Miniprotein binders against q9bqp7. Designs and how they scored, part 136

Target 1, 240 residues: q9bqp7
Amino acid sequence: VPQNWFPIFNPERSDKPNASDPSVPLKIPLQRNVIPSVTRVLQQTMTKQQVFLLERWKQRMILELGEDGFKEYTSNVFLQGKRFHEALESILSPQETLKERDENLLKSGYIESVQHILKDVSGVRALESAVQHETLNYIGLLDCVAEYQGKLCVIDWKTSEKPKPFIQSTFDNPLQVVAYMGAMNHDTNYSFQVQCGLIVVAYKDGSPAHPHFMDAELCSQYWTKWLLRLEEYTEKKKNQ

## First folded at step 13 (miniprotein)

Design Lf32
Fold by ESMFold2-Fast, scan of step 13:
Structure Lf32 (fold): chain B 240 residues (1-240), chain A 82 residues (1-82)
Amino acid sequence: as target 1 above (240 residues)
Amino acid sequence: SKIIVYVEIEAPSPEELYEIVKRIMRLAWEHGGEVIYVEIEGNEALILLTLPTEELAEKFAEEVRRLLEELGLRVEVTVERE
């Protein structure tokens, strides 16, 4: 049970569309400072089991690819992920000046993988945008806020070469999504309320992406776990 | 305070594997446990979960082994205390 509980949803905000909301998606730049990021908090509070699984995967990959091959593989995975996020931002933004790039990106396996998800995405309100929780003192950079099947969601795009058909296959991704949601709901740069999350796992071979929708109840459950990770981070930093 | 359990299984197809994983996850929740992580590699899966007591963990492990035996499939269940 978190010692410093704080609600994920803001009672002063509505989840209904507002005609005065900007028609152009928000893109607040991330400012690096001493305030911890969501990813840093999660990385520094990994459980013994998470550390074991990561080390086991790393050792298996090194045995198969060698030390140099493993480094090249991880570099390529990072680059592919970056390109996928850039492509999605381009697709979801106005594209009058990027027709050539758009045509090439649509032929990507990862972009093909998400086509059936993208047809259900509309009403984009934020893309690659910074969030800060003023009370809990953490920051993050979220991928996308848009309506998925009529519900406003924090959407997180992931790439994978192996299937992730269960939300439990995505490690801390649900915690990352709700951390961004809670921050946005209490960030003065934003005026709307988000109550749902969506993790989309795209595949390199173009096989259909797995969407992991998180309703308000599930988001509340993961939020409690996020608060515990944040408290653990704060305690560890205090004892440094 | 919680008991950690690793379940490693293999099935003839991804479709059958996914159904068995779902059944194992349901069994964990029915025994008061929580599924931490599921890894899929081809026709193999690793399920990492916790159970509140050693007694429940052993009962869960026995039910999982029985399930896989009835299906004619191989399973490895490892129970740890941390």
Scores: ipSAE 0.648, ipTM 0.875, lowest interface PAE 1.2, mean pLDDT 87

Design Lf33
Fold by ESMFold2-Fast, scan of step 13:
Structure Lf33 (fold): chain B 240 residues (1-240), chain A 82 residues (1-82)
Amino acid sequence: as target 1 above (240 residues)
Amino acid sequence: SKIIVYVDIEAPSPEELYEIVKRIMRLAWEHGGEVIYVEIEGNEALILLTLPTEELAEKFAEEVRRLLEELGLRVEVTVERE
């Protein structure tokens, strides 16, 4: 149990459509500051088991590709992920400017992979938008807030070379999603409440993406785990 | 105080692998455990989970071994203290 418990949902907010809600998705820029990001907190508080698995993967890849090959591989993975997010932002934006500028982004296997998910996504409210939890003192940049099959979700788009058919295959992704959710629900730049999450794992070969839907109960369970990671981060920072 | 368990399995196909992984995750839950991570590569999987006591971890490990032996499949179960 976290010592400094805080609720993920804001009782003063509703997920109902509001006339004051913008017709264009929100895109609040991430400002540089000393407040830690969600990804920083998670990276600095990895368990011994997570560190072991990451090191095992790294060593196996270096054995297969060599040092130079490994660096090239990881750079390419990062670049493909970035391009995938740019393509999705373009697709989900009411303005199709990026689609006209770079149609090659829209022809990737990753985009083919998510087509069946995208048909169930509507009512986009935020894209590539900054969130800040003023009370818990962390920030993040979320990918998307939209309705998936009629439910308002924080949606996180992931690329993967390997299958991730179970939510447990996504490491800290559920923690990342609920951290963004809790921040957004308490960020004065937003007026709505999100109670659900969705992790979408897209595949390079165009195989159908795996959607991992997180209902309010599951989000609450992962939120408690996120609070523990945040607490651990704060304690480690004090001891440095 | 939690016990860490690693389960390495191989199945003839991804479809069979996914069904076996689901059964192992359910078995962990039935023994009071929690699944931390599942890695899939080809027709092989690694399941990382925790059990609350050494006794429950050993019971779980024995049940997993029996399950996969009955299926005629390769399995390795490793139990360690946190």
Scores: ipSAE 0.616, ipTM 0.865, lowest interface PAE 1.4, mean pLDDT 87

Design Lf34
Fold by ESMFold2-Fast, scan of step 13:
Structure Lf34 (fold): chain B 240 residues (1-240), chain A 82 residues (1-82)
Amino acid sequence: as target 1 above (240 residues)
Amino acid sequence: SKIIVYVTIEAPSPEELYEIVKRIMRLAWEHGGEVIYVDIEGNEALILLTLPTEELAEKFAEEVRRLLEELGLRVEVTVERE
């Protein structure tokens, strides 16, 4: 149980769309500052088990690919993820004019993978947008806020080479989603309430993406775990 | 501190593998445990989970061993005491 509990949802906000909501999705730029990002907090507070699994994976990959091959593989994975996010932002932004290069990105296996998910996505309110929790002092850059099957969600797009059919296959992704949600719900740049999350794992070969929907109760459970990770980060920062 | 348990399973097909993983996750929940991570590679899965006590971890491990034996599958369950 975290010592400094703070609610994920804001009682002063509604999840209903209103006339103040822009027709163009919000895109607040992420500003560099001393306040830690969600990804930084999670990276600095990995459990012993997570560290063990990551090191095991690294050693196996280095044995297969060599040091240089591993570096190239890691760089390619990063670039593929970046391009996937860029393509999704283009697809979901009705005001953006697609260029010929963007059309080539739309032909990727990852985009094919998410087509059935995109059919259920509407009412986009934010894309690649910065969030800040002023009380808990953390920041983040969320991928998307939109309605999925009629429910407003923080949506996080992931790429994977291996199947991730269970939410437990996504490591800290649920924590990342609820951290963004809690920040947005208390960020003065936004006026609406998000109570649900969605992790979408897309596959390179075009196999159907796995959606992991998180209702309000599940989000609250992961929020408690996020608060514990944030507390651990703060303690480590004071001692180092 | 919580007790860490690793379960490694192998099944003849991905469909069978996923059903067995679901059953093991449910068994963990029934013993007051929490599934931390599931890694899937082909027909193999690694499940990392925690149980609140050594007694519950041993009971869980025994039930998993019995389940896999009933299915005629290889059993690999490791309980860490930390």
Scores: ipSAE 0.571, ipTM 0.851, lowest interface PAE 1.6, mean pLDDT 86

Design Lf35
Fold by ESMFold2-Fast, scan of step 13:
Structure Lf35 (fold): chain B 240 residues (1-240), chain A 82 residues (1-82)
Amino acid sequence: as target 1 above (240 residues)
Amino acid sequence: SKIIVYVTIEAPSPEELYEIVKRIMRLAWEHGGEVIYVEIDGNEALILLTLPTEELAEKFAEEVRRLLEELGLRVEVTVERE
């Protein structure tokens, strides 16, 4: 898949706020159908190195916790992540929604972890919103689109037990971000352009979150890799 | 066609570990390589990277081993071939 045929950015769009939605974040509901999601494409096209690393982690955890302990652990990690996303959506939603904040969610170490990042977030354009790349035929549900330090970003919130101080520590997360970005830029439900990404890794103990900012050039580099993963997925489906 | 390299290191502290990881990533980039993944687990790190040729992978591995030896630290470098 040549990048020149399927660019990440749409020249017909601006990164300026649209007058139709200046203060109300978009929340397009996800329509479940046969079109593959970003997460499914990435799961079905893991490299042999990624498979090896994940199996190694799984074996170490089962050895330490037992099979039942491992299941409980992974279930708890998933639940913590879900609650973190719910808290962030609540915090970033406009006051006029009249939705009461859950004080228990706001007191988590993960929320303390991201406070210094949230101070730099403004101009929220979308929250928990569905995106679809109409030409490349994939869908996704992005966490947030907002300005981070004055730049419009697709923002992905992550929880982690172990430090992720380098963007290379975030596995396929950069690919998820650019896949959502490319989809949004070519989705008729949206009228603006996003050129930057941000991965925020929050920690349970309240340690300062690690922000991984992706400028337009870096996003273009990861977009090329995403297109290769999508091509691999499509080829595997033709041969099944 | 690209050469896969795994680098495993251990340092006395997370701060020292992060500095060494940064230096190893810089060495990879200087040899025309690309860092694919970095895992931090306590005082240990795993760096997964690629290099364009066998020659560059060997040069990189020797420079990494030399760096860690000078620091008095343990390192394991594994070069994966077809």
Scores: ipSAE 0.650, ipTM 0.872, lowest interface PAE 1.2, mean pLDDT 87

Design Lf36
Fold by ESMFold2-Fast, scan of step 13:
Structure Lf36 (fold): chain B 240 residues (1-240), chain A 82 residues (1-82)
Amino acid sequence: as target 1 above (240 residues)
Amino acid sequence: SKIIVYVTIEAPSPEELYEIVKRIMRLAWEHGGEVIYVEVEGNEALILLTLPTEELAEKFAEEVRRLLEELGLRVEVTVERE
C-alpha cells in the first residue's frame, strides 16, 4: 500500500468529447526539469528479477556479438524505435504536417505490423506530448492519446524482435501508460479524462502487432503499482 | 519472503503455447500469486511469478506439472526462495 495514495482519475473531468477541444492534436513540449520522468523512475526502481533477466540477456548477446557488436545492435534497436515513433506521429497528424523523409519512415515492417491497429484509431487528441503530475511531482512524454475502438486511450507504441503476446511480456509498459494517464488527468494543459490504456507491440517482419488494451479497472490496478515504484524512487533519492 | 517460481514450457505451436501460458497464469492467480514476466521465444515460454508461501508454491508447481503431463508436454518448474 503506497503511503502517498492519489487517484488516477479526476472526478472533475469528463471522458465525453468537449466542443472546445482543439481540432489539431496537442503537442506540449517537454521542459528540462529537476522533477523525475516516468522512465527515470522506472529505470531506477527495476525489480531484482528485471535486473537479473536484463543482465542475462546482455551477457548472452555480448557472447554472441562481441562488445562492439552488442553496442551496434543496441543502437540500431534504439534508432528503429525512434523512427517508428516518428512515422506514427506523421501518420496520425494532419496531412499538412508530413515531411519529405516520411515516405521512407512509412515503409518499415513495423508500420505494416500496426496497420490493423491504426484502422481502429481515431479522434487523436495528443501526440508526443508532455504531461506533469503537479501533486505527485513527476513528468513524462506520452506517445499518443486517441480513441481505440471508440474508447479514449493513452497509447504507447513499442517495437520488439520477440513476440509479446501477453501484457506481462511488456515489463513496465503498463506502469508507464498509467503514469502518463494519471499525470494527464491532473495536468491543467489538458481538459479531458482518459480511463483506458493501449500498449501496441509492433514487429520488424511485419507480422501483426499485439495490442494490449487496459480497461479502467486494470489501469487502477497498475496505478497502485506505479505509486509504489514512485515511492521507492523517492526513498532511494533521500538515501543518495 | 515471497517464493519465486520459474516455469519453462514448450509446445508444438505458438497458438498452443499461448493457451497453456494463459492457463498457467490463471492457476498462479488462483493460488494467490502474481505473474512478474512472460518471455516467449519460438515454441518456448518462460513464466516468472511469485507466490506468497512455500505451501502455495508447492501446490501450484504440482498442479502445473499435472496439467502439462496430461497434455503430454515438457515442463520445468523451479521454486526459489527470495
Scores: ipSAE 0.610, ipTM 0.866, lowest interface PAE 1.2, mean pLDDT 87

Design Lf37
Fold by ESMFold2-Fast, scan of step 13:
Structure Lf37 (fold): chain B 240 residues (1-240), chain A 82 residues (1-82)
Amino acid sequence: as target 1 above (240 residues)
Amino acid sequence: SKIIVYVTIEAPSPEELYEIVKRIMRLAWEHGGEVIYIEIEGNEALILLTLPTEELAEKFAEEVRRLLEELGLRVEVTVERE
């Protein structure tokens, strides 16, 4: 249990629409800062088991692809993920962009994979937007905040080559989602409350994406684990 | 200290694999364990989990082997001690 516990939800906020809320999705730019990002905290506090699994995967891939092949593979995975996020931001944004959308980018297998999920997404409130936890001092860039099947969620879009049919298959993704949620709920740039999370794993071959919905109770459980990771990060930084 | 257990299973189809994984997860929770990670590759799955004691880990391993044996499927259960 964390020594300095802090709540994920803000008792002063509601998840209901407010007349003063902006009609267009928020997009707060991420500022370069000495404050650690969610991804850095998670990368610096991996468990022994996580390190073992990552090294095992890396060794296996290098044996199959070679050193150069592995570098090419990881670069392609990163690029595909980046394009997928750009396509989703374009699809979910109500504003017409000056740059015409890339039809080939929007026709990727990953976009086909998420079509059945997108049908249940509405009421977009934030896209590619920076969050900062003003008390716990960490930052992040979340993908999307929108209603999924009528519930306001922090939505995280992921691409995968292997099936991820269980939330336990998504590694630290649940921690990332609740970290963004807790930050947004305590960030003065936002006025609403988010109590649910959604991890959407999309597949390159167009196979139906796996949605992992996280209700308030599950979010609270992962929040406790996130606070422990943040505590570990802070302690390591103090001893450096 | 917690006991680490690795379970590797193979099933004839993804549908059957997913159902067996769910049963193994439930069995882990019934023995006071926690599922840490699940990796799916084709018709195979690796389940990484923890149990509170060696006694519970051994009982869990025996029950998993019995479950897969009754289903006529292969399973590998490894209990980490060091």
Scores: ipSAE 0.661, ipTM 0.878, lowest interface PAE 1.1, mean pLDDT 87

Design Lf38
Fold by ESMFold2-Fast, scan of step 13:
Structure Lf38 (fold): chain B 240 residues (1-240), chain A 82 residues (1-82)
Amino acid sequence: as target 1 above (240 residues)
Amino acid sequence: SKIIVYVTIEAPSPEELYEIIKRIMRLAWEHGGEVIYVEIEGNEALILLTLPTEELAEKFAEEVRRLLEELGLRVEVTVERE
């Protein structure tokens, strides 16, 4: 797939907010389809180095926890991430669903970790919303679209036990963000243009979350890499 | 084609580790390389990066080892072909 034929930004869309835009954030449901998801594409096209690092981590954890302990640990990590996303959706939603919040999650270290980032988040446009790139034929479920420090961003919330102070610490997360961005910018269910990304890594002990802001230039660079991963996925699919 | 380099470092503190990682990432960029992944755990870090040629990877590795040895810190640099 030629990168210049499939730009991340849509020239027919404006960066300016429309006065007639809904005041309630969009939440388009994800409908299961044969069309691949962003996460599936990335999982099926991992580099040899990514596979090596994942296997190394897995073996270390099994050595420490045993096979059953490892399964329990990974299940708990997944559950904590799910609860964190649910808490953030509740916090950022202006709807009446906020009445019965999980007090344990609101007092959790992850929510404490992200407070200084949330103070700079406003103008929420979408929450837990499905995106589809109709031309490139992939789908995704993005966490949030909102203004961060005055700039409209695709925001992805992550939990981590280890520090991730550099964007290079986040593996394929930048690719995930720009894939969602490109899809949203070319999805007829949305009318606005997003040009920036934000990866927020929250910590269980309440240590300050690390924000990784991606400006338009950086997003374009990662978009080129995403297109290569998508092309690799498509070629592998044809062979089997 | 690309040369893969693994740099493992240990520092006395997280703050010192952070500064050393930034210096190594800058050094990789100056040698025409790309940093692929940075893993931090306590006072230790692993930096995964690529360099365009074996010659540049060897020069980079030598400069990294020299830098950390001068700082009195533990370092390991591994260069993989292909």
Scores: ipSAE 0.650, ipTM 0.868, lowest interface PAE 1.2, mean pLDDT 86

Design Lf39
Fold by ESMFold2-Fast, scan of step 13:
Structure Lf39 (fold): chain B 240 residues (1-240), chain A 82 residues (1-82)
Amino acid sequence: as target 1 above (240 residues)
Amino acid sequence: SKIIVYVTIEAPSPEELYEIAKRIMRLAWEHGGEVIYVEIEGNEALILLTLPTEELAEKFAEEVRRLLEELGLRVEVTVERE
């Protein structure tokens, strides 16, 4: 159990729409700070098992593609992920903005993969928006906050070439989602409460995306693990 | 403190692979364990999990072996102390 526990949910907030909530999705810019990001904390606190699996994958890929081929492959994966996020932000933004977007950006295997998920997404409240946990001192940039099948969720879009049919196939993605959720729930730039998460794994070949819905109880379980990772990061930084 | 276990399974189809993986993960949870990671590659899966004691890890490994023997499939289970 973490030494310094802090709640993920804010008892002073509701997930119901507030009359003062803006009609347009929020997009708070991420500001450079000495405060660590969620991704930095997770990268610096990977378990020995995660490091082993990553190194095994890297070794196999280099053997297959060569060193230069591996670099090209990883650069392409990064670019595809970036374009996928840009396309989703465009699709979920106001219609006027969507009409002016590059049609090629909206037409990919990944976008085809996610169509059935998008049909269940509505009530978008935030897109590509910065969050900060004022008490625990970490920051992040979340992809999306919207209703999925009627429930307000922090939604994280992922791309994959391999099947990820289980939430356990997504490594630290559940931790990333709950870290954003906890930050948003305690960030003064936001007024609503999020209690659910959704990880959407889209596939390059257009195969139907796998949604991994996280209810409040599951989010609370992953939140405890995120607090342990944050504590480990803080201790590691203090000892450096 | 916890016992690390690696389970490697192979099945004729992705559908069968997913059903077997779900059963193995459930067995881990029933023995007080936690699933850390599941990797799918073609018709093969790697399940990385923890169990709280050596005794539970050995019992789990034996139950997994019986399950796959009943299904006529090969399995590899590696138990490591953390």
Scores: ipSAE 0.599, ipTM 0.857, lowest interface PAE 1.4, mean pLDDT 87

Design Lf4
Fold by ESMFold2-Fast, scan of step 13:
Structure Lf4 (fold): chain B 240 residues (1-240), chain A 82 residues (1-82)
Amino acid sequence: as target 1 above (240 residues)
Amino acid sequence: SKIIVYVTIEAPSPEELYEIVLRIMRLAWEHGGEVIYVEIEGNEALILLTLPTEELAEKFAEEVRRLLEELGLRVEVTVERE
């Protein structure tokens, strides 16, 4: 895939609000189809080093917790992440004012962790919304599109037990963010332009979340890497 | 093709650990390398990176070991050969 032929940003779009923008955040449902998702592309094109690190972590955890303990641990991590995303969608959605909020979710360490980030988030335009790159033929479900410190961002919420103070600690998360961004910028269901990304890593103990802001230049750099992963996925699928 | 390098370090505090990690990442980029992954666990960090040639990887490894020795800290640098 030629980098200059498939740009991440759409020059015909603006990140400024227009009169046609909906008053409520968009939530386009993700539909099952044969088109690959961002997560599937990334999972099937992991580097040998990424596979090694994941397997090493898995084996260490199994040694510590046992097979059943490992399964319980991973199930708990998944459920905690799901609950965190549900809580954030509720907090950021104006349509949830009549919904009874789970006070325990609002008092969780993860929600405490992101408070300083949330105070800088406004102008929510999309929540848990499907995106599709119509030319490159991939789909995704993004967490949030909103202004962070005045800049429109694709925001991805992550939970972690270990500190992730560097963007390099987040593995393929930057690629995931730019893949969603490029898809949204070329998806006919959306009319605006996103040029920035934000990965927010929240911590269970309530320690301050680490925000990893990605400006337009950094997004363009990761977009190039995403295109290579997408090309690798397409080639591997032909050979299976 | 590219040479893979693993750097494991330990520091007395998170602040010192993060500063050292940043310096090591900078050294990798100065030698034409790319940082693939950084893992933090307690007072320890693992840095996975690549260098373009074996010669640059050995130079990088020596500079990292020297830096950590000057700081009086333990470091393990592993260069993978195919």
Scores: ipSAE 0.577, ipTM 0.849, lowest interface PAE 1.4, mean pLDDT 86

Design Lf40
Fold by ESMFold2-Fast, scan of step 13:
Structure Lf40 (fold): chain B 240 residues (1-240), chain A 82 residues (1-82)
Amino acid sequence: as target 1 above (240 residues)
Amino acid sequence: SEIIVYVTIEAPSPEELYEIVKRIMRLAWEHGGEVIYVEIEGNEALILLTLPTEELAEKFAEEVRRLLEELGLRVEVTVERE
């Protein structure tokens, strides 16, 4: 799939704020369809190396925790991530704050971890909102679209127990971010253009989160890789 | 077909580990390779990367081993053809 035939940025959209944009963050509900999601495409097109690393991690964890312990561990990781996303959505919502209703939700180590990032986040345009690339036929649910240090970004919040100091430590997260970006830029439900990404890795112990900022050039590089994964998914689906 | 390479290293501190990882990633890039994944666990790191030819992969592996030997550290480099 040539990148120039399916650009990540929409040449017909302005990168400046649109006067018709709503003052309240958009939250378009995700409607399940036969159209594949970003997460499904990525999961179904993992490389042999990614599968090997995942299997190695799984075997080590089962050896350490037992099979039931591993299931409990993964369930807890999922729940912690869900609660973290819910807390961030509440914090970034302009209308009501959880701090006044449930102070305990705002005192987690993960929320402490991201404080220095949140101080640089403003101008929230979308929260937990569905995106669809109408031409490439894929969907997704993005976490957040907001200005980070004055630049409009697709922001993806991640939790981790281990340090992720390099963008290469985040697996397919850059692909996920650019897939959402390309979809939003070509989705008629949105009127603005996003050219930057941000992956924020938060830590349970409150250690400072690692921000991985992706400028337009880096986003374009990862977009090319996402298009290859999408093509692989489409071919694999035909053969199933 | 790209050549898959695994590099496993251990350093005395996280600060030293991160600097060595950066140098190895740069070495891969200089040899026309691509870094796929970096895993950090304590004072250990696993780097998964690709190189375009077997000759470049072997040259890269030799330079990585030389670098870690000069630093007095143990390294494991595994070269596979995928």
Scores: ipSAE 0.532, ipTM 0.839, lowest interface PAE 1.6, mean pLDDT 86

